# Miniprotein binders against a7ua95r516to809: the designs that were tried, part 175

Target 1, 294 residues: a7ua95r516to809
Amino acid sequence: ASLSLLSISDLVPDLQFIFFWMSNAIEILYFIQQKSPAYMQTIELMDDKAGSKESLLSATISANEEAMTILEEVIMYTFQQCVYYITKTLYVVLPGLLDCNPFGTEPSSEQCRRAAGVCVCAVCVMPEAVRRVVSVFQTTSDLLQQYQVHSEIQSQMFAYLFFFTNVSLFNQLIDKGPARGWFQRSRVLQIQASVKILLDWAKGAGHNHLAQKFFAKFCSTVTILASPPQQLSQMSWKALCAEHPSLKPVQLHRILTQYQLMAELGPLPIWQPSSEDEAYIYRTVDLLESFENH
Key: E = the ipSAE of ESMFold2; O = the ipSAE of OpenDDE; V2 = 0.75 times the mean of E and O plus 0.25 times the DockQ between their complexes.

## First folded at step 14 (miniprotein)

Design af14 (at its last look DockQ between E and O 0.94; V2 from the best seeds 0.83)
Fold by ESMFold2, look of step 14:
Structure af14 (fold): chain B 294 residues (1-294), chain A 83 residues (1-83)
Amino acid sequence: as target 1 above (294 residues)
Amino acid sequence: DPKEEVEELLREAERLLEEARKALEEGDFERAILKALQAIIQIARAMLEALKHGTDPEVWEKLLEILKKAVEILMRAEEELKK
């Protein structure tokens, strides 16, 4: 598909094809891995006729290893192709999470109003921007299950997709947040609610531990930004580092600087890094995350 | 030439599949395993090349047919050896 295909639904036929072949390669690899000790032992014990046993055993060992190697290459290539296409769609839809309002300004609030007459729904509903991201994850999950992809491979794929999501959201928030107004407290609370919906999807899909692991940096960022000023200003730098170990000193410093600006707490820094961390808060090369660090 | 390479791998896989089938018929289950594994190697290489460069739908159908037969021989031979 061309770069003009930015919707996951447009890529489903290509993904179905790739998942079909990936799943077959996985099942064959699994069979060989599980059965080769037994048939190799049987060959080893067979009657040795004019040296043919040693030739057969040697050739079978080599073929077994080569088969596993090439099947692993097929699996790796198909996995990377799936990830490539899926992350291209994620990249397009993820920024919308930072701009959306889950608190009742979207069609779901009008649906609640119509069904119950005049009401104000306090419950978070799935705004269009969150729905687009969930659709990518759900479509991926459905395809993996449809083709009965081994559960370990399913976990690896979602680990990467959550890692990608975390890096993309974190980098955009840090890089574009000041200009886009994303550090304003009302926006942060909206972002937090949107991420909660995404995390609830991951929990319901059986990926809670992966989401908790791989969203930690972005979630820590949002948690800090959502904290009331009275509560956050009482926390030392050391305490914040201990509560948020996923954040590098330069990242924590930037987050706190934006927080102080948006909460209008004056120009004098409230949170002073320890002497150990002082050299690290200005390492701008460490500010944004790399997509290759997973 | 990627198309030529896929077709060459396919021809080799067909040859190995026939050898595997014959070994299975003769009750030479150890050799049937070897030849089925070798056919699977060639088909997996053909699949990788076809995934990277594309090929005709009929070639994909033939790749799948040969792969299924090679796996069936491997599974049958392994099961017979356990007896």
Scores: ipSAE 0.783, ipTM 0.952, lowest interface PAE 0.5, mean pLDDT 85
Fold by ESMFold2-Fast, scan of step 14:
Structure af14 (fold): chain B 294 residues (1-294), chain A 83 residues (1-83)
Amino acid sequence: as target 1 above (294 residues)
Amino acid sequence: DPKEEVEELLREAERLLEEARKALEEGDFERAILKALQAIIQIARAMLEALKHGTDPEVWEKLLEILKKAVEILMRAEEELKK
């Protein structure tokens, strides 16, 4: 295996091929769905006495349903293949987001340009690690538009990509954060700024609602860790659960424990789990998120 | 063998496509629609098999060619039936 990190650009030719066939399957499926009610009705209204008419109608209904089923299978396979390659690339670049400093290092002027020579400008400043993540999302958006993929499928793809990104970032922060120093306040503020750049990209791309739904867990985590000690110490366990419903009791407890250690709060935690939640904190194995939505 | 499966699906698709063309030529638009749909089923099955296991560029070219022909017959038959 090469030690060079894979780039989304390296996958574009393979992705173009898969998007091409996915788009063809989608267009044919939509044509069949749109036209089938009309020609089925025409066949049903034929003058043929019972026999040929019913046989033809039955065969056409069967063929129509089978055609839609296999086309949906083609769409599902190509969709999952695209998601597999895109998320594999995301997984490689996402850790950089947790370890970059958006306050100190600005991209070169050339890195602010979009493909085909949009003007270089200071307004387009973005850390290299964040730019790599945004590049994956932008390339995906460009391919979906190039092949005129219907908006429903585009939304499903970004829903999954945001879900994957949220899970990956959350799991890496919780699992590796202590060893990497990511729970230190200065690093948390850097992470918060980097995440804002991703959310701003999603909003600009028309995916604000998807981003709000699927980034909720990671955003809650970063928000808690970035909270001033005075503000956070005045919040009860119940209040924190109410403000951060995306976090499971065990996840909230781990985050607050780490925050307490970093902020050097008193010997007894202010954030006592409710008796109802206490069992879930110590009995659940669900600290890390699953990549399976089902 | 996945390659043999794709070849078999292509042969069946071409047979159904020819039946669809003949039905269209005869003015039997209802039968043309049925045969075009049946051809599309075989083509889509061949596409899925080729996507999963890979195939030669010439096979992909043939798949696109017969897919375009099947969709064309389906569209023309639907258009004539409406008239």
Scores: ipSAE 0.770, ipTM 0.950, lowest interface PAE 0.5, mean pLDDT 81
Fold by OpenDDE base, look of step 14:
Structure af14 (fold): chain B 294 residues (1-294), chain A 83 residues (1-83)
Amino acid sequence: as target 1 above (294 residues)
Amino acid sequence: DPKEEVEELLREAERLLEEARKALEEGDFERAILKALQAIIQIARAMLEALKHGTDPEVWEKLLEILKKAVEILMRAEEELKK
């Protein structure tokens, strides 16, 4: 099947299998971690029957450590597999978010129409492109809850997924935005509205802090681009750097340069990088975000 | 063959599980814990290999069964040591 046809629903059986084993491994690891001090102490306090105690204790410590290690490997592997499958699905649906017009009368999802009533849930009223992205996250959340995956692992997974989403959206916007017209004010406002829907979902799902943290760069970019020319032209380079600390100097410079071109503004001395930042604005290697930093 | 490796690990886990069960029945709770942990090691190794390379559904069911038994022995032995 072409990657383009892969939906999160198609991956649910595989994800269910992986989450099941991940959850089991976590539960067992947690049990061993909690109980190990107690039974080791009991063995330590046991009467030394013919020198067998030390050997038994040593063997038990070794077995406990090895059990924890291999269970951690299982957890790590299953986690990585889940992330791999989910991010593949995100990779397919995320570009649609940038092209989405949330203000259009797109018909409600066919799936909710097949239920005997007009579902007015927040997801059903979402634009299709936004709904597809939210569906990936919602399915992930539902699976994590279904298998009662430890909250820390859930947080780590969403952190990575939001990171991946931010990097993907940011890189696409920076790289393709000018050519696709995504820097046009009308299009930027559409993107801003679409991202707000996603952030509102994340807030409702209990991931507000993670979403705010990991989407900061993309949100900053969209905020700058959505700013009226009259307002943005009054902001100095230093003020913009201070307001948008998630953006590297090269990134901010690129955004402002493209904004200037789009808005047909002449050169703005107020946007001139500081002497300190001047060397960094030419570091094109730092322009796009890397997926390797997480 | 990864499948053969999973089956070998499974057989070893079952052997260790039986030793753990016997130790528990004999009231040797310390040994029961050790053998249960050793069984869990082999089961977890089998799980990892099976996750990487795949295995038959029946093997997955067996892995789950023996994993539950190993944990049950571990829990019972731990509870008895607290008495």
Scores: ipSAE 0.814, ipTM 0.954, lowest interface PAE 0.5, mean pLDDT 91
ESMFold2 (binder alone), look of step 14: mean pLDDT 84; pTM 0.818

Design af2 (at its last look DockQ between E and O 0.84; V2 from the best seeds 0.81)
Fold by ESMFold2, look of step 14:
Structure af2 (fold): chain B 294 residues (1-294), chain A 83 residues (1-83)
Amino acid sequence: as target 1 above (294 residues)
Amino acid sequence: DPKEEVEELLREAERLLEEARKALEEGDFERAILKALQAIIQIARAMLEALKHGTDPEVWEKLLEIMKKAVEILKRAEEELKK
């Protein structure tokens, strides 16, 4: 049948299965890594019985290395499968963040209750589009904790999920924003409020550092776009680059161009790129982010 | 082909696990470690093939059973060698 999943809830049984086996593989790998120096040394020091010491040692070295290698392959494959399923659901729900209005949502609304079958009291206060994204992150976090996945692997998973989220939101805003009216001030303020809900979730979940690192480009974009014209027009190109180092010159230039159109501003001398940046503001190959990049 | 590969890996894992159990019982803790590691290799290979291509639920149940036994033997043998 068609691989079409509408929500993270539909994937929970499959994710539970994958996390179970990933967690077991991690535990076995950790044991072998921690204990192999000791038992390898013990075998090296044993007396030679029937001339078998060298073959036993050689076979044990080989088995030890092969076991670690195949367990690492299991862990990598299961991690990739989890990321694949989770990002597939994220890809479907993330665009709604750019269209939603977080200021008009009431707790326990019928709209909150009917969306995708997921209802958590704190999530019911959120706009449906934001709730769907938070639900993906929260469900992922709950599953990782349920299966006691090593904290380093949990961090790596959320690093990738936040990276994916940033690329998806940034690219859609830059690419589709003009046609969708997403650069209008009232809409930018709505987007900013929605993103704050995601950032608050990440902070409360213990992932504040990862969120700050991987959302920086999208957050900088929204911060600039949300700035009042009187404040932003006082900031030079150099000052904007210094305050928003995650933005490439072509990206900052594009954001300011859209801001000028939205605010009906003419060219501002203070926004003229530095001589070093001027060559880079038309490099369209650098405008959109790649899902393959770090 | 993939299902047959998983079943072949399981049969080899079960053979190695029995050898590991006997070595542990006989006090040959060094050989018990080797055989438990070799069983774990086959179990992990079967697991990877089963994750990629699918297998029957009863095969997953067997994988879990022999994985627990192999890890238990490895841990017991390592603990005995420290004494």
Scores: ipSAE 0.790, ipTM 0.955, lowest interface PAE 0.5, mean pLDDT 85
Fold by ESMFold2-Fast, scan of step 14:
Structure af2 (fold): chain B 294 residues (1-294), chain A 83 residues (1-83)
Amino acid sequence: as target 1 above (294 residues)
Amino acid sequence: DPKEEVEELLREAERLLEEARKALEEGDFERAILKALQAIIQIARAMLEALKHGTDPEVWEKLLEIMKKAVEILKRAEEELKK
């Protein structure tokens, strides 16, 4: 069976089961973490009342540490399983975001209408490809809320999902973008608008800080590609690197080189780096972003 | 056999849970905490094995029941010690 046929809805029963057990383990771990200092102190003071304090205290310390350790293993396993299923679904739907048009075709009279005096046009609709990605994030948020998963774990989940989305989109764009025409300015503006829909969702869901942090690399890339070639040609390599600190020098070099070719910018001074600039650019050999880099 | 391992962990958890309940009823709150923690260890190990390899719905229901009882004993014993 094809991964392209999998939707987040198909995985909801499995995810509900995993979130349920993760939530139970988190609640138990949280109780032990919050209460153990108090009851351990009380047991320590027991020596003033009974002669068996040392053996009981030692056994309780050991059991307390082991309980926390195994509960952490349950939480980690269930967290990793949720991430696995959610990112597997994201992997299938994310490429569509790079190849959709949130603006639609240039509006014609047939695509624009008035409803109660309000003009409604196709250019204002969310593409299905973007809707699929948003649905994955929304379903995840709904499940975390349904099972009352602690806010710290919720933040960690979305940090990972945004990190994965950023890496996936960045790698797709720089690896396949040139061949697929995605570096063309008109296409980049469409990609930028689609990404804004995801960022707006994250903002509305209370994850603005995480989205800003973990989408920085992809957003920088799209911002560069959406910039007029004339504007970019007036900036030094140092200035470009300073404006986009999330991009490694070699990644920025590849982006600008491919953009230069596609935008028919021509060989301008900005695209002829000095010996020092070349050394700086090639100090970093990683072209694609990987999970090992984080 | 993963199913046999889950069942063995479950039996050990039930034994420890009964010891915890008895300690709680006898007013030995320190021992009730120890036995409840030990039961939680066995239940958590059973949960992890069952999550990795699967188990019967009936076993999941028993795991949930024993887990809830162990946590309840832990909470009650902690509250009594605090008094």
Scores: ipSAE 0.761, ipTM 0.945, lowest interface PAE 0.5, mean pLDDT 80
Fold by OpenDDE base, look of step 14:
Structure af2 (fold): chain B 294 residues (1-294), chain A 83 residues (1-83)
Amino acid sequence: as target 1 above (294 residues)
Amino acid sequence: DPKEEVEELLREAERLLEEARKALEEGDFERAILKALQAIIQIARAMLEALKHGTDPEVWEKLLEIMKKAVEILKRAEEELKK
């Protein structure tokens, strides 16, 4: 009950606090890293001239290393907390993406109506379910920029969030898709359109490469399911494996089996797994993606 | 108590910061760097504990203040060593 009400906006104050301290810790760490070689070399040169201050140099080296280590722990902890809060919000809104009809006339979001006039920005014209997902990513981006978080940490954050999103969407589609009718062509086309909006946002936000990389599995699944039966039935197992290398054999096999059932196709010998893959198509443990791999 | 730990770390950091400041004033820039780094260690530990367990807003403000001072001392001492 309480989790369903949690919006990214409700987490902004907590996230702001964490991002502030993360950014400060990064800045201090970077400063120490940049300055440490210079002052250590200077201390070393002074020791050579004035007699052995080996104890002071050693203590300074040790203190420098310890300072960097603890700052890295602060950065890591704050990063993990940000990811934890953001992914909780994603967990709530991502299922809506699969049920979304982007072709429906859903009214523009109330939030843009509170600003002076009809906002016609790309986000305001998004279907509500897509907008909610994009809002999580946009808020994250805005906070990262607001606190001037180092670009590497920003990239790592988005990499993880896209990874999490892909795993979540993929697993839901594979597990619940048949029962919810998400494998129906009309529904697949809706999902494809919704994902395209998300990918277009990611491209506009400068995260195109990361989005393409981390959404590959979900996009491949949607692409296969969106394919016309006449086209897909002409593709061999080997060709599909080659075109969709992000899919494990067991995953591809499941997708094709469910596609076959949905499209009322008889058994297709052309989709028969190779002798090499035949052992792997029964590895049900590999069917769903794990969150632990990142 | 995590709150007491943060306060203890803060007190130690302030002590080290004062030593760093004195060293800087005395022209012992090497010692100033060491003591500033030691202060940063204690401040960062306090920050980590405070992040994990929470602390009072006043303590957060103090942590930020003394961190800035420690970095400033470190910067000044480093600049003076280059002269």
Scores: ipSAE 0.795, ipTM 0.950, lowest interface PAE 0.5, mean pLDDT 90
ESMFold2 (binder alone), look of step 14: mean pLDDT 83; pTM 0.808

Design af3 (at its last look DockQ between E and O 0.88; V2 from the best seeds 0.81)
Fold by OpenDDE base, look of step 14:
Structure af3 (fold): chain B 294 residues (1-294), chain A 83 residues (1-83)
Amino acid sequence: as target 1 above (294 residues)
Amino acid sequence: DPKEEVEELLREAERLLEEARKALEEGDFERAILKALQAIIQIARAMLEALKHGTDPEVWEKLLEIIKKAVEILKRAEEELKK
C-alpha cells in the first residue's frame, strides 16, 4: 500500500541531501588526488632533514591513502543510497510502462510543474505511464547536474538505472507477458512505442550509448515480438541468435514458443535450436535476468 | 551512540585542524599538510557515520565548516611549498 504512493518527488529531499554529500566527498577526493603528487614530491625533494622527513613523508602518504579510502567509502555509500531510493521508485512505475497505450488520447492532465500554463514539452505530451518513468530519470539527471556530480559517477548511475530498468521490464514481460496479453501484436506495438519514447528521452539526455547497451535485451525481445509472423517465420534459429546476441538461448526459445502460441503458428522446424544450443534451452535458471550481475 | 561518535570525530578533526593551522603559521607546511589530511580522515569518518545513522542539522553544518577549513589549509600549505 505505502510503496504505491511513493513518487520520485517525495524522495527529492532525501536524494538532495545524499547527492549534496556525495558531491562534496567527490570534490574533496578529487582535490586530494590532484594535489597529492605535488606535495609528496616537494616533501621528498626537501633533503635537509633526512630522518624526520622520511617519517613525515611516510605518514603523509599513509594519511593521504587513508583519506582517499574513506572518502571513496562515503561516495560508494551515498551512491548506493541514491540507487536504492531511485530503484524503489522505478519498481513502482515500471509495470505501468508495459500496460501503457501510447496511442490513447488520455489527456495529459498533469500540467508541467515548470510552466504556469499548459506545457507542450516532450515530457508533458508523453503518455502518463511513460512520463512517470521518464520523470524518475529526469529528476535523477536534474539532481546530478544541480550538485555538479562528476561525469563518471553520473554515467555509472545511469548505467545501473538502465540496467535495473531493463532487467525489471524484461523479467516482467517474460514472466507475466503471456498471462497479461503483452505478447499480443497490438500490445507489443504499444510497448515498442513506449520504449521508443524512453529511448528518445535517453538520447536527448546524452545517454544514448548507455541506453542502447543496457536496454538491448528488452529491445530485442520487443523487436522479435513486434515482427510480423510472415517475416519472423522465415528467420532461422541461427539467424535470430545472430541478430539478437543479447538473448540467451533459453530466453530466445521462450520468446519464440510464446510467439508461436500467440500467433497460432504450428511447429516451425526453422526455429528449432541448434544441437549446440539444445542443452541450454532447458536452463530455466537463466530465463530471467538477475539483479546481482551489476 | 552513533551521534556521540560523530561528535567525537568532529572534535578530533577540529583539534587536528588547529594543529594544522599552527603549523601553517609557523611555516611548517609539511606538517600542516599532514595534520590537514589527518583532519580530513576524521571528517570523512564523521560523514560516513552521520550518513549511516543520522545526526543533528547543526552537526552537518559543522561538518561543512571544518571541511572548508581543512581544504583551505591544504591549499595554502601546498601553495607555500611551491614557492
Scores: ipSAE 0.805, ipTM 0.951, lowest interface PAE 0.5, mean pLDDT 90
Fold by ESMFold2-Fast, scan of step 14:
Structure af3 (fold): chain B 294 residues (1-294), chain A 83 residues (1-83)
Amino acid sequence: as target 1 above (294 residues)
Amino acid sequence: DPKEEVEELLREAERLLEEARKALEEGDFERAILKALQAIIQIARAMLEALKHGTDPEVWEKLLEIIKKAVEILKRAEEELKK
């Protein structure tokens, strides 16, 4: 079946199965990791009455290490499968977030739901494109909670999902933005508002620190593009590089060039790169981000 | 045959689990821990193969049963060693 026909709800049964087995593997690994120092020490301190304690201890250390290694492989496989299915769904719905108008919808308290103590807009009042993205994150959160997946693994999953979302949105905006009109100020403000809804969801779900870390590139891009000309024109290239360290010089140059064009700030560059950065920009075509995490 | 591989890994896990249970009953808690860990290795391998290639619902139920027994033996042996 085509990905355009799939929703996050269509994946729930498969994801439930994978999360269930991932949770089992995590619990076993956690038990072994937490208990192994204690029982190893106890075995080591026992008298070697039969002359076999050293052999038994060695075999137990080996079996313990191998058990942890294979359990980690199970966890990694199930984690990667969940990420694969979730990110395929995200990839289909994310472009819609760049092309919707959130100012046309208002969430009502009567139509909101709560997850992890956060009020989330119901489907009928949130822009459909934003709702589709939020639904993917919320369903993931619900499944992780349902199967009591350890918080460390939950954080790793959302770190990767936020990383993936950031890269996907950034690449779409930079690559297709000029042709789609996404760099026009009115569209940038709509994008900023849509992203704010997504970041507010993340904050409410307890993932604010992860969202701040992994959305940095896209947030920097949107912040620059949404800046009033009077404010942005007062910042030097060096100041912008310092304020937005997640952006590569070639990326910042593309963003500022589009901003200058859309804001009709004249034919001459206001933001002149340093000589070193200009040389880098001149010789590289490395504009888009890789989906392989840092 | 991936399904046959899962079944063989489960048979190995069951044999190791029985050795662990016998050690536990005989008061050899150190050996019970070793045999339970060895069973967990086979269980984890079976789980990985079953996740990759699929298996019957009855086999998944058997995996859960064996996991619970292995962890129970490991917990009991560890508690006894704590004195």
Scores: ipSAE 0.733, ipTM 0.934, lowest interface PAE 0.5, mean pLDDT 82
Fold by ESMFold2, look of step 14:
Structure af3 (fold): chain B 294 residues (1-294), chain A 83 residues (1-83)
Amino acid sequence: as target 1 above (294 residues)
Amino acid sequence: DPKEEVEELLREAERLLEEARKALEEGDFERAILKALQAIIQIARAMLEALKHGTDPEVWEKLLEIIKKAVEILKRAEEELKK
């Protein structure tokens, strides 16, 4: 488990080991949970002396509960380790989504001919920055399937990975966007196109619901920034809040401020916060999302 | 200390597994279930400690072997009790 490795392919052996033991712990826990009523009932019905039967049942109940508790700790620890390694690689590759140009990327006919095998064609037509992110998700999906990790845990894993991706992209856009020129309309449209490719991967992989839920904040941000000035300038603060409920008042205010600078618009009265929200638009503590909540 | 702790947990798990096997052979399926669960407790604790602190490859193989045997005893004892 080397923490200095930033490529997902370099981490596969460590991830294989962790997924193997996580999967084993899950299967044992599930087996105990499913069989516990049966063998507890059988012990309860045996016709031994009262003291012997009661002692055996009590000890068995206690052992069953302790086994499940410790197995749950193993599952939690291995899940956290997987998330740690995977998100470390995501953290490195995600900023590239904000800098890439998906509109100019096209593989040569030779690349298409060479990639006539499975799966490589989908990666070959993507911008490199998007391909690197998709590779992390796809490798994770392949490992979860290889080790037959229960679908509930797979969903929890991708829920967190999408949450992490949303937080990383949103925070970087808000924090570094002015210096990097990411609020320019042409750049926002490129970002929107790159995110669409990622969302299409999630849909094809069976994670559409999770992606829609956990990318909402970043997608709302990009949608607002990509809107034509004539359309956006006619939407009130209240209408924007209603259309984009994932955005906190401080976040919406900051996005509109950057939009005004980019579009060379002066302050618009229609974008003044509601009286309820006016107290919250300067809460800098609420501007960036935390990586620790999901 | 961590490696010693894992090895102590494994020794206890093997003892409990042997008691579970003996109970199964004697037709004491209720006791076999209890002893197999107790072995699983020790193995799960050993697994957690080994994951946190590392251990030798042969210890991991032993963990897997004991887990498989304990689960199999649980399965066989539960099925015999239903008959």
Scores: ipSAE 0.764, ipTM 0.946, lowest interface PAE 0.6, mean pLDDT 84
ESMFold2 (binder alone), look of step 14: mean pLDDT 83; pTM 0.798

